VHH binders against Probable cyclic pyranopterin monophosphate synthase (moaC). Designs and how they scored, part 4

Target 1, 244 residues: Probable cyclic pyranopterin monophosphate synthase (moaC), of Pyrobaculum aerophilum (q8zyf8)
Amino acid sequence: MIVDISKKPDVFRYARASANADVKKCNTAVAAKAATVASRYLPFLHPLPLSATAWCKDGKFYVEGIAHWQTGVEMDVLFGVLVGLLGSGAVKIENLRVEIKQKQTTPPIIENVNTSEAPITREGDLVASAYGRMKVVNLDIVKNPVEKGHPIYAAQTAAALNAKRLCELLGGPCPSVQHFKIEIITSDSVEVRTFIKARDITPAPEALFSAGVALLTIWDMIKKYEKDENGQYPYTYISELHLD

## First folded at step 8 (VHH; from x01 with T57I)

Design y06
Fold by ESMFold2, fold request of step 11:
Structure y06 (fold): chain B 244 residues (1-244), chain A 117 residues (1-117)
Amino acid sequence: as target 1 above (244 residues)
Amino acid sequence: EVQLVESGGGLVQPGGSLTLSCAASGFTFSSYDLAWYRQAPGKKRELVAYISSGGNIVYMKSVKGRFTISRDNAKNSVYLQMNSLRAEDTAVYYCAAEYGEDYIDYWGQGTLVTVSS
């Protein structure tokens, strides 16, 4: 289910997300664009008119966004960070998290940072796998249906669909997916492994993307139960996401 | 004016029971998700139980099987039945109401539950 926000007032919704990654060039243009279309990829997000910016500093990649709208934008900017890092060639991402989420009646300050673009260069094998881990407060909730649906089954579906859709966001040559497999385990965290075979072009970015999408789909489905009393996520984040 | 008024807290021995109540006014109660949170001294506020407007219920693991959340839309009230209480359940318990999914919109003032021999 996409939750009912029809009676929420329009206020300025702001969020900033970040992750650690060692990338040579930052693709901030693709990150900002991805954030604005995140609802097309994460199945339970509300469409909203997001303005987004992205930047890199000291080994961290940031996306922030603002909308005058009825719901928060933290999942949109998280998606922007994920796609931006993949568009920057990242193979290892750590601590993908919401730094802050706010609502207010006046526009927040949003940084305007120079955009940069670089085409992704794909090197690697035609078989790829990725691993991701997400820390959550309410792990038991992930194992069972919630009002939005079953988090694990929804994540598996979203990941499989999205394994074929990364190049819509990045551009360039697209791998033809020949096989996709995903495993989600709820131990002391939520863990995901993806495995992809493709022809002609390495699917390594897609392995990472689908793993990240699975975790973000779970996060979105349980976020009502994860946020603290101030609407923040101090203990919910994707701790690692990397190629195997 | 929106109001959430908790009642039913107090001192109880381990193994005992309490029922918390929260009476709500000033908003369309049936459209809101309701929840109980708790905060022990020096600890963060944590979700205890959540009941959506559609009746879906979620519990934190440590209270599952011992606590029961329920709501009565005709009385604009949400309840927490607390059984088999333990010392670790000692906290201030807060009623909360949320429409949508981004923020808790309203908080009660809290009611203290003390579980002690």
Scores: ipSAE 0.750, ipTM 0.905, lowest interface PAE 1.4, mean pLDDT 92

## First folded at step 10 (VHH; from y06 with K61Q)

Design aa4
Fold by OpenDDE, fold request of step 11:
Structure aa4 (fold): chain B 244 residues (1-244), chain A 117 residues (1-117)
Amino acid sequence: as target 1 above (244 residues)
Amino acid sequence: EVQLVESGGGLVQPGGSLTLSCAASGFTFSSYDLAWYRQAPGKKRELVAYISSGGNIVYMQSVKGRFTISRDNAKNSVYLQMNSLRAEDTAVYYCAAEYGEDYIDYWGQGTLVTVSS
């Protein structure tokens, strides 16, 4: 389910997310755009009018967002970072996390950064696999149904759906997926492995995307229980996401 | 005025039982999620148990099978039954109320639970 926020007052909600990646050119425009439509790709996110900006600095990719609305925007900006990095040609993403969440009655000051767009180049085999790992505070919560449903099953479904939709965000043709497989393991962390076979073009970005979406879906489903007393996520983050 | 008032804390021996209560006022109780958090000396505050407005329950792994969270909307109260208490359960226990999923909206003042022989 999508959590009921109908009686929450509108306030200014701000969040910043970041990740480490080695990219030659940063596709910040794609990141900002993706953040504004994150609710279309993450099953249980609320749609909201988000203003987002993105930038690269010192090997880190940042997305921040602001909305005058009834719920937080941290998942939206996380999604923006993921898609932005994929659009930038990243094959490895590290330490994808929420830097800060804020709620206030006055508009926050956000950076005014010019966005840039880089062309997407698809190189590689018609088969691809990806691995992702996410650290959580309460791993056991992931193994059982919560209010939003069962995190593992939801993540599997979200991943499969999103494996076919990355092109809507990045532009260009979509790989004709012939096979998709996802495995989710809960050991000392949440681990996701995706495998994709496509008919025509490399599905390498989709392998990473679907793995990332699976993890973010799980994160969203358990975020009520993962946040600290100040609404932050100091101990929850995607430690690594990479192509095999 | 919104209030969350915890009670029931105290000293108990290992293996003992204790029931915490939280009485709420000043807001529409039935529409809120309720939770118990705890904070041990020198440690971070952590979620112990969570019960949604719809009755869905989540526990911290270390308390599963030992603790039980429940709510009584007619009494505007939430409870934490703690059985088989351990020394590591020693902490200040806080009652919390949340509407939505962004932030905890209201906190109690806390009640101290000490498990010691």
Scores: ipSAE 0.921, ipTM 0.964, lowest interface PAE 0.5, mean pLDDT 95
Fold by OpenDDE, look of step 10:
Formats: C-alpha cells, structure tokens, sequence
Structure aa4 (fold): chain B 244 residues (1-244), chain A 117 residues (1-117)
C-alpha cells in the first residue's frame, strides 16, 4: 500500500542523509539523479518532484533533497546515498542514516555544490555476495504484517526486482543474472544476505544494491513506527553494507 | 479547535490493570491513525501502540501481550488497556493522531501512570 496523502497540503519538505565509505572518486551526479527517481525502485514511495544535491566530505557521502509536496523525502535521499556510493565504487558502506528531516512553510536552503560524474568500473568475479545490517527500534514490527504489507516478503521481492535494474541508474551493460538468492534474518537487528551469479559481467554492485534496497524497503514500511516524536530517526540506520 | 484529552491515569500496584482513554475533537477522526506514546522520567518519548485508520495494529515489543489498543470512531476515542503492569511502565502517556506517515499531527497533554508497590 502507498499511504494516502491526498488530503495533506503541499509543504516544503527537506531531508539530508549520509553514510561513511572509502571511495577515491565521488559520483555525486548519479546520487542526485537516483534520489529523484527513488520511487521507481522502492515499492511504496510516493513519486514527487524532488530537487537533490550530493557531495563528499571527510569520508562521508551526503545527499539532501527538497520538495514542495504532501510527504517527506528522507527515503529518497537515503536511496540517493546508496546509489551514489555504489556508483563511486564503494564495496563497504557504514552508518547510512537520516541526518535531519524538516517540514516548513518557507523554502529551505540547500547546499549549492557542483556535481561530478564518473564512469562505473566493474571488477570482480561472476559470483558476488553481500551482507547488510540495519538497526531498528522495534524488531517485532519487522516480523509481522504492517499497513504496507509484510516487510520481509516485500523486501525479498523488491531486492529481486532491483538486482536487475542498477544498470539503469549507473549506466553501462546489465549483468545477465543467472541466479539470485536473498536471506533476511531478524536477530538483534535486521540482517540481509544476497547472492548473485551472472553469466557475463560481475554482479558485485548488484549484490550490494539488492541488499541495500531490501533494507530500505523494510525501513520505509516501518518508518512511521520508528520515527521519534519529532519525526526523526535517531535510532534507525543501516550500520553496515559490504561485499563478502 | 483540535483537542486530544487523555484520561484514566493513576497509581496502580505491580500486576494491576488500567485503561486509558483519549477523546478527540476538531478533526476527521476516522481518517487518522492513532497512537499511544509514553515518556518516563529522564527518557525520550517512545511509541507504545499504534492503530491505523484501517485497523492495523502494532505494539512496542515490551508491551506486546499485555497492552491492547483499540479505537471507536463513533465516539472519536482511542483506548489503551494495560494489563500486568510493571514498574518500568511508569510514565506519562500521550495520545497522538497522524495522517500520513511523516509527522505526528496532534498530541494530547498526557496522563500519568505510576506503577508502584
């Protein structure tokens, strides 16, 4: 289910997301672009006119976005950070989180930074595996159906679909996927493991992407229960995402 | 004018039961999700129970099996039945209303629940 926002007025919405990663080049252009089309990849996001900016600073990758619309943009910018870092050749992502979310009647000021593009270079084997971990406030919510559906099943489906679509965001050829497997475990956190076998080119980025999408899908489905009294997410974040 | 007014708070013994009520006015009640939050001394406000406009329910893990949230749209009211109360349940309990999933739209003033022997 896509949440009903039809009776909400347009209000300026702002969000900034970030993550830590060791990358030599920052593909900020692909991050900003990805944020604007996040709703095509995350099942339950509202499509909305979003303006996004991305930058790297001190080992952190940032994406911020604004919209004058009926719902928030925090999931969109989180998605931007994920795709941006993958486009930058990251093999390990840490502490992917929402820095701040705001709602206001006046236009917010966003960073005016120049974006840069870098072609993606694929290196690795025809088989790839990835691991992701997400910290949540209430794990029990992830284990049962919520308003948007069952988080685990939705995440599995979203991951499988998106494993074949990263090339649409990064450019270049798409791996011919021969096998895809995903496992989601709820222990003291939400853990995701993905496995991909491709025929022709390395699916390493896809393994990370699908794992990340699974976690973000779950996050989106439970976010209204995870937000604090101020609408923020101080305790919900993706702690790690890496290739095995 | 929008109003959320909580009632039913008080002092109870461990293992006891209490029912909180929240009466709402000034908005289209049936279209809103409703929730109970609580804030213990020195702690942040946390979600206890949530019931959507469609009737979907979620609980905080620590209260699952003990607390029951329900709503009556005809009476513009939401309830929290609390059983098997513990000392750690001591807090100010707040009624909340939300349309969408971005921010809580309306808050009550809260009602104090004290669980002590």
Amino acid sequence: as target 1 above (244 residues)
Amino acid sequence: EVQLVESGGGLVQPGGSLTLSCAASGFTFSSYDLAWYRQAPGKKRELVAYISSGGNIVYMQSVKGRFTISRDNAKNSVYLQMNSLRAEDTAVYYCAAEYGEDYIDYWGQGTLVTVSS
Scores: ipSAE 0.897, ipTM 0.950, lowest interface PAE 0.6, mean pLDDT 95
Fold by ESMFold2, fold request of step 11:
Structure aa4 (fold): chain B 244 residues (1-244), chain A 117 residues (1-117)
Amino acid sequence: as target 1 above (244 residues)
Amino acid sequence: EVQLVESGGGLVQPGGSLTLSCAASGFTFSSYDLAWYRQAPGKKRELVAYISSGGNIVYMQSVKGRFTISRDNAKNSVYLQMNSLRAEDTAVYYCAAEYGEDYIDYWGQGTLVTVSS
């Protein structure tokens, strides 16, 4: 389900997300755009009128967003970081997390950063595999149905659909997926592994994207139970996401 | 004015039982999710149990099977039945109410539970 927010007041909702990655050219335009359409890709997000900016500095990639609206924007900016890094050629992403989430009656401070675009370069084989790990506070919640549905089954579905949809966000030719497999395991964390075969065009970005989408879908479905008393996520984050 | 008033805390021996209650007023109780959080000395506040307006229930793993959350919409009350208590359950327990999913809207003042020999 998409949670009922019909009676929440409009307030300025702000979030900033970041991740570590070794990228030389940052596709911040793709990141900002992806954040504004995240609800079309992560199945339980509310649509909202997000303004977003993105930048990179010292090995970190940032997206921040603001909406005057009824719900928070942290999942939208997390999605923006993921897509922006894929559009920047990242093959290893670490510590994808919400740095801060806020609400307030006055507009938050946002830097006016002009975004830049770089062409995506697809490197890799026609068979790709990716691994992701997300730390959560209570793993038992992930293994069982919650109010929004079953986190693992929803993540598997979202990942499969999104494996075919990254090119809508990045542009260019789309790989023709010939096989997709995903495994989600709950150990001391939530772990995901994706496997993709495609023809003609490497699906390496799609392997990473689908793994990231699986983890973000789980996060969104359990976020009621993960946030602390101040609405923050000090112990919930994607610690690693990389090609095998 | 919104109020959440916890009661039922106290001193109890290991292995014992205790029932916490939270009486709510000033909002449409049946529309809100309710939860119990706890904060042990020197630790951050953590979720113990969550019950949605639709009746979905989530527990922290360490209390599952020992604690039971319930709500009575007719009495505007949420409860936490705590059985097989352990020293690690010692904490201030807080009642919380949330509409939507982004922030807890209302907190109670807390009730102290001490589990010791």
Scores: ipSAE 0.728, ipTM 0.895, lowest interface PAE 1.5, mean pLDDT 92
Fold by OpenDDE, fold request of step 11:
Structure aa4 (fold): chain B 244 residues (1-244), chain A 117 residues (1-117)
Amino acid sequence: as target 1 above (244 residues)
Amino acid sequence: EVQLVESGGGLVQPGGSLTLSCAASGFTFSSYDLAWYRQAPGKKRELVAYISSGGNIVYMQSVKGRFTISRDNAKNSVYLQMNSLRAEDTAVYYCAAEYGEDYIDYWGQGTLVTVSS
């Protein structure tokens, strides 16, 4: 289910997310755009009018967003970081997290950053595998159904769907996926492994994307229970996402 | 005026039981998710139990099988039945109300639960 927010008043909601990655050029335009349409890719995320911007600095990729709306935008900007980095050719992403989330009645001051678009190149094998790990506070909650459904099953479905849709965000041709497999393990953390075989072009970005989306889907589904008393996520983050 | 008022806290021996109550007023209770949080001295506030407006329940792992959260919309109240209490359950317990999933909207003042022999 998509949580009922119909009775909440509009309030200015801000969030900034970041991740570490080694990329030569940052596709910040793709990141910002992706953040604005995150709800189309994350199953239980509310659509909202997001203003987003993105930038790279010192090996970190940032996305921040603001909306005058009824719900938070942290998942949106997380999604933006993921897609932006993929669009930038990242093969390894570390410490994908929410830096800060704010709610206020007055517009926050947001940095004006010029976004740029980098060319996307797809080179590699027709098979790809990815691994992702997410740290959570309440791992047991991930193992059982919650209000939004069962996080593992939802993540599996979301991953499969999104493995075929990354090209809509990045542009260019979509790999003809011949095989997709995802495994999710809950040990000390949430671990995701994806495997994709494509007919024509490398599905390496899709492997990373689907793994990332799986983790973000889980995050979204349990965020009610993961947030601290101030609505923040100090202990929830995607520690690692990389191609095998 | 919105109010969440906890009651039922106190001193109990290990293995004992205690029922916390939270009486709410000033908002549409039935539309809100309700939760119990706790904060031990020197530790972070943590979620203990959560019950959605639709009745979906989650617990932190350490209290599963021992604690039970319930709500009575007619009485605008949420409860936490605590059984088999342990020393590590000692904390100030807070009642919380949330509409949506972004922030906790309302907090109680807290009630102290001390588990000691």
Scores: ipSAE 0.920, ipTM 0.964, lowest interface PAE 0.5, mean pLDDT 95
Fold by ESMFold2, fold request of step 11:
Structure aa4 (fold): chain B 244 residues (1-244), chain A 117 residues (1-117)
Amino acid sequence: as target 1 above (244 residues)
Amino acid sequence: EVQLVESGGGLVQPGGSLTLSCAASGFTFSSYDLAWYRQAPGKKRELVAYISSGGNIVYMQSVKGRFTISRDNAKNSVYLQMNSLRAEDTAVYYCAAEYGEDYIDYWGQGTLVTVSS
């Protein structure tokens, strides 16, 4: 389910997310755009009028977002970081996390950073695999249905749909998916593997994207139980996402 | 003014039982998710049990089978039945209420539970 927020008043909602990745140039325009449409890709997010900015600094990629609205924007900016890094050619992403989430009655002060575009390039074979790992506080909860549904089954579905939708965000020639598999296991963390065959164009970005979407869908479904007393996520984050 | 008022804490021997209560006022109780959190000295506050407005229940693994959360919307109250108490359950227990999933909206002041011989 999409949680009922109909009774929440509008306040300024702010979040900043980041991840580590080594990329030649940062596609911050793609990241900011992706954050504004995240609710169309992560199935349980509320639509909201997000303003987003993105930047790179010291091997980290950042997205921040603001909305004067009824719900938080942390999942939207996490999605922006994921897509921005894929649009920047990343093949390994580490420590995708929420740095801070805030709400306030006055507008927050934000850095102004120029947007940049980078050419979108695909590298790899017509068969691709990816691995992702997410740290969570309440691992047992992931194994069982919660109010929003079953986190594992929802993640599998969201990943399969999104494996076909990355081109909506990146543009350019798109792989035609011929086969998709996903395996989600719960060890001491949530781990995901994706496997994609496509014709003509490598689906390597889609392997990463679908793995990331699976983990973000799980995070969103369990976030009520993951946040601390201040609404932050000090112990919940995607520690690694990479091509195999 | 919104209030969440916990009661029922105290000193109990290992293996004993306590019932915590939280009386709520100042908001539409039936629309909110309710939860119990606890904080031991020098430790981070942690979720114990969560009950949604729709009745879905989640427990921390270490209390599963020993603790039961329930709510009574007619009395604007949420309860935590704690059985088979252990020394590790010693903490201040906090009632919490949440609407719309982004933040805990209201916290109680806490009630101390001490489990010792």
Scores: ipSAE 0.696, ipTM 0.885, lowest interface PAE 1.7, mean pLDDT 92

Design aa4
Fold by ESMFold2, fold request of step 11:
Order: C-alpha cells, then structure tokens, then sequence
Structure aa4 (fold): chain B 244 residues (1-244), chain A 117 residues (1-117)
C-alpha cells in the first residue's frame, strides 16, 4: 500500500543522500532529474514536487532534495544517487545512504550547484549479473509481510519492471530483455543478485539498476521500523552494489 | 494539547511480567500508528513494538514471543504486555505516535522498567 498522508501538513522536507563510487565524469543532471521522478519507479513512494541538486566530491556522489509537502524525500534522493551513478558509468557503488533527513516550517538553505551531463556508453557482454547488499537493523521484519506488503515479493516485482525502464532515465536504446532472474536472501543482511540476458546491447547497467531498485523498495517498505528517534537512518544503508 | 502518558513501569524480577499503558489525548488516535521504544543507559533508543492504525504489528527480534503490543481506540490507549522479562529489558520505555511514515510526531515522557533480582 501507499501510506495515507492526507492529514499531514505541508512543511519543508529535506534530505541528502550519498554513495562512494569511482567515476570519471559525474552525471549530476541525470541524478537530479531521476530524484524528481522516483515515485514512478519505486512503487510505494508518494508523488511530490521535489527540487533536487547533485554533485561529486572526493569520491562521493551526492543528491539533495527539498519539497514543501506532506512526506519525506529521503527515498527520492537515494534513487537519484543510484541513477546518477549509473548515468556516470559506475560499475561499483558503496555505502549508498541517507546522510541527513530534516523537516522545518521555513525553507532550508542549499548551495547553487551547476549541473553537468555525460553521454552514456554501454560496455559489457549480452549476459550480465549484479550483486547488492543492504544493512538493516530489523532483518527479521524483511522476512515477513509488513503494512505495505511483503518486502521481498514487492522488491522482486519492482526489479523486474525496472530492468526494462533504465533507458527512460538515461536515454538511448533499451536492451531487448530475453531473461531476467532475481534472488533475494536474508543472511546477516539483505542480499540481492540479478541476472539478465539481452539480445543486442549489454544489459549491465540494468543488472545493477534492478538490484538497487530491489533494495530501495525493501528499504522504503520497512523504513517506519528502521529510523531512529530523530528520523535518521544511522544503521540502514546499501553497503555494496556491483557487477559480478 | 497533545499528551502521551505512560504508566506501569517499575521493578520486577527476572522472569516476571509487567503491563505498560499509554493514554493519549489531543489527536485523532485511530488515525495514528502507535509504538513502544526503549532506551537503556548509555545506549540508543530503539524500537520495541509497532502497531499501525490498520492493525499491522511489528516486533524487535529480541522481544518477539515475549512482548505483545495492543491498542484500544475507544480508550485512546496503547499497551505493552511484557512477559519473561530479562535483565537486558531494563530501560526507559517510551510511547510514540506517528501519522504517515516520515517522523514520530509525539513522544511520551517515558516510564522506567528495571529487571533485577
């Protein structure tokens, strides 16, 4: 389900997310754009009028977002980081996390940051797989249905759909998917593996994207139980996400 | 004004039981999710049990099977039945109310539970 927020007042909602990745050129325009449309890709997010900006510094990629609205924006900016890094050519992403989440009655202060774009190129085989791992406080909760539904089944569905949709965000031709498989296991963390076969162009970015979407879908479905008393996520994050 | 008032804390022997209560006022209780959190000395506040407005229930792993959260919308109250108590359950227990999913909107003052011989 999409949680009922109809009685929440509009306040300024702010979040900043980051991840570590080695990329040659940062596609911050793609990241900012993706954050504004995240609710079209992560199935339980509320639509909201997000203003987003992105930047790179010292091996980290950042997205921040602001909305004057009824719900938080942390999942939207996490999605922006994921897509921005894929649009920057990343094949290995570490520590995708919410750095801070805030609400207030006055607009938060943000820096002006010029955006940049880079052309996407695709390198790899017509068969690709990816691995992701997410740390959670309440691992047992992931194994069972919660208010929004079953986190694992929802993640599997969201991943399969999104495996075909990355090109909407990055541009260029979409891979003709011939096979998609996803496995999600809970050990001491939530682990995901995706596997894709495509006909004419490599689906390597899609393998990584679908794995990331699966983990973000799970995070979104359990976030009510993961946040600390101040609404922050000090112990919940995607520790690694990479091509196999 | 909004109020959440916890009661029922105290000293109890290992293996014993306590029932915590939280009486709420100043908001539409039936529309809110309710939760119990706890904070032991020198440790972070952590979720113990969560009950949504729709009746969905979630427990922290270490209390599952021993604690039961319930709500009575007619009495604007949420409860935590704590059985088979252990020394590790010693903490200040806080009632919390949340509408939507982004922040806890209201906190109670806390009630101390001490599990000791």
Amino acid sequence: as target 1 above (244 residues)
Amino acid sequence: EVQLVESGGGLVQPGGSLTLSCAASGFTFSSYDLAWYRQAPGKKRELVAYISSGGNIVYMQSVKGRFTISRDNAKNSVYLQMNSLRAEDTAVYYCAAEYGEDYIDYWGQGTLVTVSS
Scores: ipSAE 0.702, ipTM 0.887, lowest interface PAE 1.7, mean pLDDT 92
Fold by OpenDDE, look of step 11:
Structure aa4 (fold): chain B 244 residues (1-244), chain A 117 residues (1-117)
Amino acid sequence: as target 1 above (244 residues)
Amino acid sequence: EVQLVESGGGLVQPGGSLTLSCAASGFTFSSYDLAWYRQAPGKKRELVAYISSGGNIVYMQSVKGRFTISRDNAKNSVYLQMNSLRAEDTAVYYCAAEYGEDYIDYWGQGTLVTVSS
């Protein structure tokens, strides 16, 4: 289910997300672009006109976004960070979180940064595995159906679909996926493991992407219950995402 | 004017029961999700129970099996039946209304629940 926002007025909505990663060059252009089309990849996001900016500073990758619309943009910018880092060649992502989201009647001040592109090189094995972990406040909610559906099943489906679509965002050839497997475990956190076999080119980025998408899908589905009294997510974040 | 008015709070012994009520006015009640939050002394406000406009219910783990959230659209009211109360349930309980999933739109003034022997 895509939540009903039809009666909400347009207001300026801002969000900033970040993550830590060791990358030589930051593909900020890909990050910004990805944020604007996040709704095409995350099942329950509303499509909205979003302006996004991305930058790297001190080992952190940032994406911020603004929209004059009826719903928030925090999931969009999270998605931007994920894709941007993948586009930058990251093999390990840490502490992917929403730093702040805001709603106001006046346009917010957004950082003006120049975007840069980093060419993506696909080298490696035809088999790839990834692991992701997400910390949540209410782990029990993930285990049961919520209004948007069952988070685990939705995440599995979203991951499988997106494993084939990363090339649409990064450019270049798409791996011919021969096998895709995903496992989601709910212990003290939400854990995702993905496995991909491809025929022709390494699916390593796709393994990371699909795992990340699974976690973000779950996040989106439970965000109504995870947000604090101020609408923020101080305790919800993707602690790690890496290739095995 | 939008109003959410909680009632039913008070002092109760451990193991006791209490029913909180929230009467709403000034907005289209049936279109909104409703929730109960609580804030204990020195702690952050936390979600207790959630009931969507469509009737989907979510509980926090700490209250599952003990608390029951319900709504009556005809009366513009939401309720929280609390059974088997514990000392750690002591808090100010707030009624909340939300349209969408971005922010809570409206808050009540809160009602104090004290569980003590």
Scores: ipSAE 0.894, ipTM 0.948, lowest interface PAE 0.6, mean pLDDT 95
Fold by ESMFold2, look of step 10:
Structure aa4 (fold): chain B 244 residues (1-244), chain A 117 residues (1-117)
Amino acid sequence: as target 1 above (244 residues)
Amino acid sequence: EVQLVESGGGLVQPGGSLTLSCAASGFTFSSYDLAWYRQAPGKKRELVAYISSGGNIVYMQSVKGRFTISRDNAKNSVYLQMNSLRAEDTAVYYCAAEYGEDYIDYWGQGTLVTVSS
């Protein structure tokens, strides 16, 4: 379900997310844009009027977002980081996390950076696999239905749909997906593995994207139980996401 | 004025039972998710049990099967039944209320539970 926020007042909602990745050039424009449309891709997010910016520095990629609205924006900026890194050619992403989220009555101070756009180039074979791992506080909650539905089944569905939709965000030709598999297991963390066959265009970015979407869908479905007393996520994050 | 008032804490022996109550006022109780958190000395506050406005319940693993959260919307109250208590359950227990899913909106003042011989 999409949680009822109809009685919440509008206040300024702010979040910043980051991840580590080694990329040659940061596609920060696509990251900022992706954050603003994240609710079209993560199935339980509320649509909201997000303003976002992105930058990279010293091996880290950042997205900030602000909305004067009824709900938080941390999942939107996490999605922005994921897509921005894929648009930057990342094949390994580490520590995708919420650095901070806030609410306040006045506009927050936003990092003053210009975003840049670059065409994506795709590298890889027509068969691709990816692996992802997410640390959570309440691992057993992932194994069972919660108010929003079953986290595993929702993630599998969201991943399959999104495996076909990354090019909407990055531009360029789309892989014609011929086969998609996803396996999600709960060990000491939530682990996901995706496998894609496509024709003509490598689906390597889509393997990573679908794995990331699966983990973010689970995170969104359990986030009520993951945040600390200050609304932060000190122990919940995607520790690694990489091509096999 | 919003109030969350916990009661029922105290000293109990290991293996014993205790029921915590939290009486709420100043908001539309039935629309809110309710939760119990606890904080042991020197530790971070942690979720114990959560019950949504729609009745969905989750527990932290270490209390599952021993603790039961419930709510009574007619009495504007949420409860935590604690059975098979252990020394590790010693903490201040806090009632919490949340609308939507971004932040805990209201916290109680806490009630101390001590499990000791």
Scores: ipSAE 0.745, ipTM 0.896, lowest interface PAE 1.4, mean pLDDT 91

